VHH binders against Profilin-1 (pfn-1). Designs and how they scored, part 90

Target 1, 132 residues: Profilin-1 (pfn-1), of Caenorhabditis elegans (q9xw16)
Amino acid sequence: MSGWNAYIDTMTAAAPSIKRCAIVGAADGSVWARTEADNVFKASEEELKTFVALFNDVTQVPAKGADIEGVHYVVPRTEESLIFGKKENTGFFAVKTKSAVLIAVYEGPNEVAAQVRKAVESMQTYLNNAGY
Short names: E, the ipSAE of ESMFold2; O, the ipSAE of OpenDDE; V2, 0.75 times the mean of E and O plus 0.25 times the DockQ between their complexes.

## First folded at step 13 (VHH)

Design wd13 (from wc104 with S106H G108D; framework vhh_6fv0_2; at its last look DockQ between E and O 0.89; V2 from the best seeds 0.00; counts 0 for: pae E 2.1 > 2)
Fold by ESMFold2, look of step 13:
Structure wd13 (fold): chain B 132 residues (1-132), chain A 123 residues (1-123)
Amino acid sequence: as target 1 above (132 residues)
Amino acid sequence: QVQLQESGGGLVQPGGSLRLSCAASGFTFSTYDMYWVRQAPEKGLEWVSTISYSGSNTYYKDSVKGRFTVSRDNAKNTLYLQMNSLKPEDAAQYYCTKDYDILTGHFDEFDYRGQGTQVTVSS
């Protein structure tokens, strides 16, 4: 379990404007690791189960948006393994690997959003190559 | 064009202190997270510290945590690294950047944006 926390630590160090993030199981939304303490990622198990199911057909997500931590985000567009959500000056990037979904909630300008996306996609590639 | 100019390096005894500066121009400094990285002889690039665009979040490599402090002054477009309790293992060329991938250990497009500043710890 402590090994999964190392991936959370790496992600927040790589993109420090990430406010909260988690690694959850792609099948059921079970939490493998999350930011804790001052920045606890507070999505419920029920919410996460619904959220990861969005990856079953990402093409439908822009029409309905996405909810994380009780916040509704507009989803301007998706890619096969990526969902980007926006609300005001905050947003999220979520990416799917072979067995997990990585979720990063950030706050900041578009330049920061690009740095967050880069970090999330780099970790996605790393986890996929490691068999996850 | 993006310009980053590191300064403040030098020769110091073990246990000593140095303060590095990174003067930024050619981009909107206050809208980017920033990184300190270093390269020692016979070693690859090593991440040292990261600071968020507003300065509110900071992260450190374990071996420097508690000894180094990253900060920024967005009004002056300047990034800082206060290095205390310096050890021989900290000797390296230090670089600041806005484009670093911690997982691959590389700068994005056009490796290195500044010349860096040399930190030497003698004993």
Scores: ipSAE 0.473, ipTM 0.776, lowest interface PAE 2.1, mean pLDDT 89
Fold by OpenDDE, look of step 13:
Structure wd13 (fold): chain B 132 residues (1-132), chain A 123 residues (1-123)
Amino acid sequence: as target 1 above (132 residues)
Amino acid sequence: QVQLQESGGGLVQPGGSLRLSCAASGFTFSTYDMYWVRQAPEKGLEWVSTISYSGSNTYYKDSVKGRFTVSRDNAKNTLYLQMNSLKPEDAAQYYCTKDYDILTGHFDEFDYRGQGTQVTVSS
């Protein structure tokens, strides 16, 4: 297991409503780590490449939405380093670090979304402080 | 007002068992992931276990895996922690919360926990 897998485990433990998550390269969308076993993160290479590029201009994302794992999500709003989407009782949070994008797909009521966001942003802060 | 009340702690010998409970009120318990955390004497808060809002997913600190089991009864607004094969290093004040950052090991200033329940393990 790579060192990045530990961060995946930490995020899922921090927010157990996360179904799948991944850490990918911010530049090219290459997968550094992802949930596996029963909940494999299944976004394609092309999809991730497109997804990470959204951070180049987040202001345009709400108008277009975002696709992850073949699922289209409505993006209500964005922040400079945060893209989040919703679809029924599911959603995702994606945050950008210095060199990575963290993506967490969750399922549950709206209340768990706040918990998921907190976990992902906490990891974002941690990784940024670590230089990643 | 969010209220959490932990109970079930006590004194046990090594290898013993305890079952902690956490009664929740003031929020929709069934819609939140819940956490068990503990604080040993002269030590910081540490994460013990997390359970998803539905109870379908559970996670544990490595040192308690296989010994502790987290569960919940959403109809009763109650969180549980079954602790088996207790060790002296498990001695701590145990808290339940819906808000905890396992990366930082801290509660936010607006996060809530109860008074905790004391677990002591001694021969």
Scores: ipSAE 0.894, ipTM 0.938, lowest interface PAE 0.5, mean pLDDT 95
ESMFold2 (binder alone), look of step 13: mean pLDDT 81; pTM 0.828

Design wd16 (from wc4 with S54P T104K; framework vhh_6fv0_2; at its last look DockQ between E and O 0.02; V2 from the best seeds 0.00; counts 0 for: pae O 10.6 > 2, placed apart)
Fold by OpenDDE, look of step 13:
Structure wd16 (fold): chain B 132 residues (1-132), chain A 123 residues (1-123)
Amino acid sequence: as target 1 above (132 residues)
Amino acid sequence: QVQLQESGGGLVQPGGSLRLSCAASGFTFSTYDMYWVRQAPEKGLEWVSTISYPGSNTYYKDSVKGRFTVSRDNAKNTLYLQMNSLKPEDAAQYYCAKHYDILKGSFGEFDYRGQGTQVTVSS
């Protein structure tokens, strides 16, 4: 678990607008790592289980939105391995790797979204290459 | 399935007014930001206005500020655009949209929009 924390730190360093971040199992939503201290990622296990299941069929997610940490987000965009949520000046990017889902919740103007996406997708690529 | 249907367009003289409507279905309308965009002849799609969910914030293109007012009735799943003091340069096909590509930093690309309603401004 401590090893996965390094990846959390890497993503948050790459995108300062990320407020909370988590790495969870793609199959069951189990938490492998998450931001702690002042920015604790607060999604429940049950919520995460439901959330990761969204990747089974992302095509319907934009119609209904997505919930994370008890907050409902509109979902303007999905891709095969990406779910983008938005709520006012906040949002999240979730990307799926071979075995994990990376979730980054950010706060800021729309302009920061690109940087957040880049951070999580870079990590996605890294982990995929590493076999995760 | 997401459906958006615009109406209320027409021909008006400069200085005239129109009220556009957009009927939404197939999604939880009240939880989505909604957008008005337009496309004039031989021009690209351009952003006109945004109203946040559930309706607390509104945003406008500079050229329409003070003249256009966006609103929504979440109970009726309807988006509105009141257009006053219309100018010839406002003539365009007007669309309501649900999703746009924030990642590109542009309002020019939208995932969901209706068929549009034509607004013509001519003396």
Scores: ipSAE 0.007, ipTM 0.256, lowest interface PAE 10.6, mean pLDDT 88
Fold by ESMFold2, look of step 13:
Structure wd16 (fold): chain B 132 residues (1-132), chain A 123 residues (1-123)
Amino acid sequence: as target 1 above (132 residues)
Amino acid sequence: QVQLQESGGGLVQPGGSLRLSCAASGFTFSTYDMYWVRQAPEKGLEWVSTISYPGSNTYYKDSVKGRFTVSRDNAKNTLYLQMNSLKPEDAAQYYCAKHYDILKGSFGEFDYRGQGTQVTVSS
């Protein structure tokens, strides 16, 4: 039950420009783990359920954008299991595994965004290989 | 051409201190998060510390937390690792890097790191 927090710690250590992140259930958006305390990930249950459903057809997402933590992001591009959202100098990367969606909210230049993407994709691969 | 050059290693007694430096060139240092990684003889790579591009967020492997401090000077394109209260298990070749995959324990496809600087702790 409580071991999911170690994955949050690994993601923030791997990409320190991540401001907040979470691991949520792919079917229902339930929070398995998230950044807490001074960096609490504040998305509501309703918002997360809507958000993870975007992965049912990622090709429709760029036309609408995406909301996380009450913030609306433009979605310039998607892949089968990845959504990238952008707003000013902030953004998010979200990736889907077999059972979960990983969400990382960052702030920084494009070089940092690329580092954040690599970190979330590495975790995506790790969890998929572990059966999650 | 990306270049990273570590320096500041040496021999110290247990409990001693060293300050490592990493000089960066060939890329915009101030827009990259940076990593310290070490390798002891006949052992795998071990993540030590990570610092965000403005220097505001730092992370450490548990075994060095409280003893090591990572910092950076973006005006000088230099990354630092202050190592206090050194222990024999800290002896290793230390590398700075633009990328390190903590889960895989590897520098990744483009292995941008320096040649390393040796830290030896013995008396």
Scores: ipSAE 0.446, ipTM 0.777, lowest interface PAE 2.5, mean pLDDT 90
ESMFold2 (binder alone), look of step 13: mean pLDDT 80; pTM 0.808

Design wd17 (from wc140 with S54P A97T; framework vhh_6fv0_2; at its last look DockQ between E and O 0.03; V2 from the best seeds 0.00; counts 0 for: pae O 4.6 > 2, placed apart)
Fold by ESMFold2, look of step 13:
Structure wd17 (fold): chain B 132 residues (1-132), chain A 123 residues (1-123)
Amino acid sequence: as target 1 above (132 residues)
Amino acid sequence: QVQLQESGGGLVQPGGSLRLSCAASGFTFSTYDMYWVRQAPEKGLEWVSVISYPGSNTYYKDSVKGRFTVSRDNAKNTLYLQMNSLKPEDAAQYYCTKDYDILTGSFGEFDYRGQGTQVTVSS
């Protein structure tokens, strides 16, 4: 979708250390947009359905961790609408909006992780305010 | 304390070139993605370019793409913006920062920026 692809472009520009990202439906994990080509976001629809369901009770996620693109991440913390996953020098931030889940996979130090979190939370706020 | 100092602005004719510099101190420059933003009187703040912490990924606002090049030298804690084929709409005060939100068009809570450097384009 050309409309949703613009949000992918905005997120990657907002935090250029994002390696891959996607916007998926909160109810079913369907892909609305994602990074493509050399930076394709490779998660399957089945994996994404399981992933978005984690937001049904984020308090249980740290005990299980989370899987994205076939990679298992430890989840050191969650918030009501945010899951942070970490593996070595890579990680992800995922945030839930009314209708969607935004997922950003990054590489870099904690300072970069903070910049990535700000970018995805800003987009979360933007989409919620727009009714999504 | 975080300190950023922009320089290299000036008056140029349309089609001219300028190279901006941003000297950084008071933080670990090499672990932050860095942003160039600009402020014109008739427009609010707008982002211009961003570069990832190792320098491997760069992005540009569509209106400057192909004309501007962002780069960094992490050994010298310096960010650069090469501006070619300058147009009247590029005239603005230019700032570098480590904390900018391109969706809201605002600096972060602590407003990390220098005094800026003025770019003026006369026809």
Scores: ipSAE 0.357, ipTM 0.722, lowest interface PAE 3.2, mean pLDDT 89
Fold by OpenDDE, look of step 13:
Structure wd17 (fold): chain B 132 residues (1-132), chain A 123 residues (1-123)
Amino acid sequence: as target 1 above (132 residues)
Amino acid sequence: QVQLQESGGGLVQPGGSLRLSCAASGFTFSTYDMYWVRQAPEKGLEWVSVISYPGSNTYYKDSVKGRFTVSRDNAKNTLYLQMNSLKPEDAAQYYCTKDYDILTGSFGEFDYRGQGTQVTVSS
């Protein structure tokens, strides 16, 4: 198990509503770690490449939404290093670090989203402080 | 431009019922999760119920579960909230919105709500 897998485990523990998550390279969308087994993160390389590129101009993302794992999400708004989307009782949070993008897909009532965001943002802060 | 108009509020006795409506326009209603939120006097904004698009999932605040029912008519661009067995603590100004920020507990960057509809439950 790579060191990055430990961060996946940390996020999923912090936010149980996370179903799948991944840590990918911010530059090219390469997968560094992802949930596996019963909750495999299934985004393709091409999709991830496109997704991470959204952070180059987050202001345009709400107008077009975002695709993760072949699912189109509505993106209500964005922040400089944060993209989040919703689809029915599912959604995602994606945050950008210095060198990575953390993506968490969750399922459940809307109130769980706050916990999911906190988990990925906490990890974002940790990784940034670590130089990643 | 996003427009929301709440209606159906009024004065009821404890145990009574009301049916709120929210007329939506200026956006593709059927593709958005819709929220009912309320604000009681001297209290903060709180979410009450959510219905997903296109309407497959509903969620409720614990205090209203079993009493309130959210529904939507996408053809009419209308959101509904059936409130039964009303309690004094349900008294509040009720709003509908597509932009409730669950992260901050507010309307988010944009305040997309109507004028609201007042629900009063006599004691």
Scores: ipSAE 0.061, ipTM 0.294, lowest interface PAE 4.6, mean pLDDT 90
ESMFold2 (binder alone), look of step 13: mean pLDDT 79; pTM 0.792

Design wd2 (from wc121 with E109D; framework vhh_6fv0_2; at its last look DockQ between E and O 0.91; V2 from the best seeds 0.77)
Fold by OpenDDE, look of step 13:
Structure wd2 (fold): chain B 132 residues (1-132), chain A 123 residues (1-123)
Amino acid sequence: as target 1 above (132 residues)
Amino acid sequence: QVQLQESGGGLVQPGGSLRLSCAASGFTFSTYDMYWVRQAPEKGLEWVSTISYPGSNTYYKDSVKGRFTVSRDNAKNTLYLQMNSLKPEDAAQYYCAKDYDILTGSFGDFDYRGQGTQVTVSS
């Protein structure tokens, strides 16, 4: 296991309504770490490559939506380093760091979503400060 | 207004057990992930456990795994922490929270927590 798995464990502990999450390379979508066992993050390499490329121009993402793990999400809005999507009682938060993209798929209402966002953004800040 | 009230603390001998409760009001308790955190004397806040909405997933600090069990009763708006096999190093003021950052060790912008409940472990 890479040291990146520790960050996966931290994020899931920080926001336990996260069902699956991954840390991938911002440049190519390569998987650095992901939830496994009963909660395997299942996005393909090609899908992740496409997904991380969305951060090249986030302004267009709301019009197109985003796909993760074969699921299409509506993207209400984006920020420079944040893409989030919704589908029924599920959603995702994706944040970009200097070198990585953190993706967290969650299940729950808006209250839970807010907690998930904070956890992911906290990790984003941590990793950025660490140079990643 | 968000209110959290911890209870159930006390003095126990090493190896003893306590069950903490946290009564929640002022928000939709059942739709939030909830946290237990503690602060030992002259130490900072540390994360103890988290339980998901609506209660299916639980996570624990490594040092309490196998000894502590977090649970919740959403109908009663109550969070619980069953603490077994207590050790002296578990002695602390215990808080429940709906807004806690385990990376920064903070309660968030509004510091939503109760007065805490004191757990003392001594022979």
Scores: ipSAE 0.863, ipTM 0.924, lowest interface PAE 0.6, mean pLDDT 95
Fold by ESMFold2, look of step 13:
Order: C-alpha cells, then sequence, then structure tokens
Structure wd2 (fold): chain B 132 residues (1-132), chain A 123 residues (1-123)
C-alpha cells in the first residue's frame, strides 16, 4: 500500500460528495492511489493513459468531451491544469500537478460541484508546493 | 444572508454526552456538504467531522471516530453533532461551516460562523 492513500482519505473527508477519486501519474496514468472496495475507482490503466494525455492540450477537450470509468462526460470548461466534466447530476474535476493528475468523481448539484472543485484545487496546490 | 448558529454546548463530566445543533438560514442548506470544526484556547482550528448534502456520507477525525456522530435534517435546515464519551481533549469552541478547507485549516472567503458553542469537560 502507498502513502498516497492518505491523500485519498483527505479528499473524501474534504468533499464527502466525491463518490470515487484517484491520484495517477501525469505521464502515463499509472494509479498511485484510488478509492477502493464498494466505491472502487474503476478506470483501466489504458483509459487513464488516454485521459491524462488530455492535459497535453486542454483546448481540444471541450469539443470532444472526456471518458473516465467508461462514462462519457461533456466538458464545458478547461483551464491549463484543470478539466471539468459533466453528465446529468454527476461530474468530475481533474487537476494536474507537477507529477500527478487528481481525479474526483462526484454526484450532486452545482453547489456541491463548487465544493468539490475547491477541495481538488487545494490538494493540487498542496502537492505542487511539496514538489509533486 | 447566510447565517449559521451553533448551540447545545455546556459543561459535562468526562464520559458525558452533548448534542450540538447548527441552525442554517439564508441559503439552500440541502445542497451543501457541511463541516464541524473546533478550536481550543490558543490552538488552531481543528476539523472534526464532515457530512454530505443528503446525509449519506460521513467522515470523522480519528480521535473522535466511534464517539461522535454527525447528522442533518434537511427539512429543518439543521446540522447536528452527537458527542458521546467526551474527554478533556474535546473541550473547545465548536463551529459549523459551509466552507472549510481541511488542508489549510481555514474557512472560505466569507466566515459565516456564528459565535460557536463552548464544550467544557471537567471532572
Amino acid sequence: as target 1 above (132 residues)
Amino acid sequence: QVQLQESGGGLVQPGGSLRLSCAASGFTFSTYDMYWVRQAPEKGLEWVSTISYPGSNTYYKDSVKGRFTVSRDNAKNTLYLQMNSLKPEDAAQYYCAKDYDILTGSFGDFDYRGQGTQVTVSS
């Protein structure tokens, strides 16, 4: 088991409407940690490799959308290090750090989405400041 | 205008129980995840518990797990913290929050806290 599991626990405590989340390598999508058991983050490493490559040019993502866990999301907004995907009452935020991509899948209204984004961006800043 | 009003604190003996309440107004309570936070004298803010907007997911700081229970009543716009088996180290001013960053230990851009409610544990 990895020390990265503590960051998964922190994310779910910070934003309890997160249903599943993961920390993956930015270069190849390798899973460093994820939610497990009844709420396992189910994306394959092949899917994650494709997903993290979206950060190579985030400007193309809104036109195509994004897939994670076999679910297709529309992407109404990207920033240099952030992708927001939406499908009905569910969505994801993904942010890139120096070494990793944090992915959080949530369910809830827009107010909850804003809380999830804040939690994910706070962790992004923390990891970047720590050199990751 | 967003308002959060904490109540239910008091003096208890070690091993005693208290039930804190947080009355919410000025926003749609049922669409926000909520937090309990505490502060002992001359200490920083300490995250205690988090609950999801429908009440289905709850999380606790390790030192209170098994003793405290967070809950909410969305019909009454009220957040609760049931505190059992209280210890001297639980003594603090308790606050509920709509916006709290557990990594930085800080509230959001607006501090919507009320006055808090004091929990004192004395033998």
Scores: ipSAE 0.586, ipTM 0.822, lowest interface PAE 1.6, mean pLDDT 90
ESMFold2 (binder alone), look of step 13: mean pLDDT 79; pTM 0.792

Design wd3 (from wc121 with T28H; framework vhh_6fv0_2; at its last look DockQ between E and O 0.03; V2 from the best seeds 0.00; counts 0 for: pae O 6.5 > 2, placed apart)
Fold by ESMFold2, look of step 13:
Structure wd3 (fold): chain B 132 residues (1-132), chain A 123 residues (1-123)
Amino acid sequence: as target 1 above (132 residues)
Amino acid sequence: QVQLQESGGGLVQPGGSLRLSCAASGFHFSTYDMYWVRQAPEKGLEWVSTISYPGSNTYYKDSVKGRFTVSRDNAKNTLYLQMNSLKPEDAAQYYCAKDYDILTGSFGEFDYRGQGTQVTVSS
């Protein structure tokens, strides 16, 4: 198998506490690939368009938080190409590449969050180097 | 400091079984996802299996699906790999790891793994 779904499979195998993830277009939030079946990544096109626009100015995000899959997360901090959201025992990492945003929703403690961040940042670097 | 120790390797005939163990200390084992990787002589590292911190999510390389089972006992700080229906292609040094990058085929910044345990399959 080839295509964008292989990158989804790689991220979930690399960080098995990821419950759902997606690769979406940075300009419009269009879904290029996502986890499917009994763990479908369920965000609307309208929600994803709003979400990817947060990367236009990440400094505003900690004050407002972020919504994914109809869930509101607090955003403790951001970096130029990374947003970390948290709610109770769950959270997300989102990273921006040249043309895409990678979103990974996980469950677990801070140690697991660090492992999830490493997995999404490794994929971010790979896609950037490949021209995406 | 982090310490991982693999055991349970040995010589087995094709079709046989082995159970690997990985004893962990120096970190909160129960809050980390864990990995099994292997390396045959003069070959690169190969990802085998990943298990989530509570043990609820498991992933396997396609060639071992249905034959290998990863599990963990968080009360004993121990990771396991049950290997059934072993093939000559499974012969390798097996490592457990606290971190592994499947995309780049490398361990993390601190190379958190054990010394490995040898699995030999011969007829």
Scores: ipSAE 0.444, ipTM 0.756, lowest interface PAE 2.4, mean pLDDT 89
Fold by OpenDDE, look of step 13:
Structure wd3 (fold): chain B 132 residues (1-132), chain A 123 residues (1-123)
Amino acid sequence: as target 1 above (132 residues)
Amino acid sequence: QVQLQESGGGLVQPGGSLRLSCAASGFHFSTYDMYWVRQAPEKGLEWVSTISYPGSNTYYKDSVKGRFTVSRDNAKNTLYLQMNSLKPEDAAQYYCAKDYDILTGSFGEFDYRGQGTQVTVSS
């Protein structure tokens, strides 16, 4: 298990509604760590490359939405280092660090989104402080 | 440009009913979750209900469960809130929202709500 897997475990523990999670390179979408076993994060390399590129201009993302794991999500709004999407009782939070993008896909009512966001943003802060 | 217009508020006695409407325009309504939020005097914004797009799931604040029903007509770009068995504590300005940040308890970076509609429940 790589050191990055520990961060996956930390986020999933902090937010039980997270079903799948990944840490990928911000530059190219390369997978550094991801959930596996019963909850495999299934986004393709090509998809992740496209996804991380969304952070180059987040202002355009709400107009077109975002795709993760072959699923199209509506993106209500974006922030400089935050993209989140929704699809019925599912959604995702993606945050950008200096060198990585953290992606968490969750399932549940909107109430659980706060916990998911907090989990990924907490990790974002930690990694940024660590230089990543 | 996103526009929301709430209506249907009014004065009712305890136990009465109201049906709120929210007319939406300027965005693809049927693809967005929609929210009802209220603000009572001297209180902060309070989440009331959510209906997912295109309408598969509904969620409610515990205090309104069994009394309020959220629905939507995507063909008419309209959001509804049927409020039954109204209580004095339900009195508030009611807003519909295209986006509501449950983490911050705000309407997000952009204030995607209407002017609101006033609900008053006499005591």
Scores: ipSAE 0.022, ipTM 0.280, lowest interface PAE 6.5, mean pLDDT 90
ESMFold2 (binder alone), look of step 13: mean pLDDT 79; pTM 0.800

Design wd5 (from wc121 with T104K; framework vhh_6fv0_2; at its last look DockQ between E and O 0.76; V2 from the best seeds 0.63)
Fold by OpenDDE, look of step 13:
Structure wd5 (fold): chain B 132 residues (1-132), chain A 123 residues (1-123)
Amino acid sequence: as target 1 above (132 residues)
Amino acid sequence: QVQLQESGGGLVQPGGSLRLSCAASGFTFSTYDMYWVRQAPEKGLEWVSTISYPGSNTYYKDSVKGRFTVSRDNAKNTLYLQMNSLKPEDAAQYYCAKDYDILKGSFGEFDYRGQGTQVTVSS
């Protein structure tokens, strides 16, 4: 277990509506840490490589959506370092740091999305300040 | 208007128990993750526990694991914290919150907490 697992635990404790999450390399989508046990993050290497590349031009992502764990999400919102996907009562927040992409898949009503976003953005800020 | 009101605090001896309550109103309580935080004298806010909606997942600070139990009654819009085997280091003002950043140790843009309830553990 790497120290990155601690960050996974922090995000899930901060926003329990997060069902699965992962920290991956921004350059290649390599998995640094992910939720396991009953909530295994299941995105493939190829999918993650494609996903992290979306951050090269986030302005195009709302038009085509994004895929995580074999699920296609509508992308209502993107920012320079953020991609928000939604599908029924599920969604994801993905944020980019200097060297990583944090992906949090959540389940629940719209109200919980704000908590999920806060969790991943706080982690984003923390990691950026730490040089990651 | 979001309102939270904590209660149930008091003075107990080490090893004693307390049950805190938090009455929530002004928002759809059952759809939010809820948090317990505390602030000891001359210390900053620290996260204690989180419970998901509608109550299926719970998380705890390491120092309270096995002693504290968070729960909720969505029909009553009430959050609970059962505190057993209390220690002097548990003494603090306890707050409930629907919006707390456990990484930053802050309530965020909006301070959604009540007046808190004081827990004192005699030494």
Scores: ipSAE 0.600, ipTM 0.821, lowest interface PAE 0.8, mean pLDDT 94
Fold by ESMFold2, look of step 13:
Structure wd5 (fold): chain B 132 residues (1-132), chain A 123 residues (1-123)
Amino acid sequence: as target 1 above (132 residues)
Amino acid sequence: QVQLQESGGGLVQPGGSLRLSCAASGFTFSTYDMYWVRQAPEKGLEWVSTISYPGSNTYYKDSVKGRFTVSRDNAKNTLYLQMNSLKPEDAAQYYCAKDYDILKGSFGEFDYRGQGTQVTVSS
């Protein structure tokens, strides 16, 4: 199996309310792994390149929001390596590691959002410690 | 004030079946994803299964896939694990959890409340 696909499987198992997720290159948005089949993470190469560039200055993101999979999200919170986007009962968490950006799109109440954030940040720490 | 109480463990022969229950209180059960985790003697905690808050998405450790089924009844605040075709390797103390970190192999600091239920598989 692909090593990166195993990380996708781990994130979805850790937070089963994640509907779609991906690991993309931090420099160019290239897809290293993503959910597939009935839950395909649908974002163009151009959209992902724009998305990962948001991490070059996260302080600008709340003013304009963020787009992923053709959906516009309000961004109420950013941290140096984390962007949280929200639209109705859906949202995303995106975190940056040394080499990658992890993107998780979820549906559910705020309690689920907290579980998703925890899972994504745990993976962020794990990948950073592994050198990615 | 989260409380989780596991039950339904016992002694079973290889190939047998058990159904575990997890009674939840002290939180809004229907808005949380839930986990089954187990621990064999002198082993770390091992993730077994995860189920989403409405019950629509389920995930299983590879070694139990096809033999175990996780489910939930949100009206009764109860989580279930149906275990079929049990093997000696499944013998462990089983816990349900609201907060479990698969990568660290540990319960969350604030949400571990159950004592577990023992599953023993012997001839």
Scores: ipSAE 0.570, ipTM 0.820, lowest interface PAE 1.7, mean pLDDT 90
ESMFold2 (binder alone), look of step 13: mean pLDDT 79; pTM 0.798

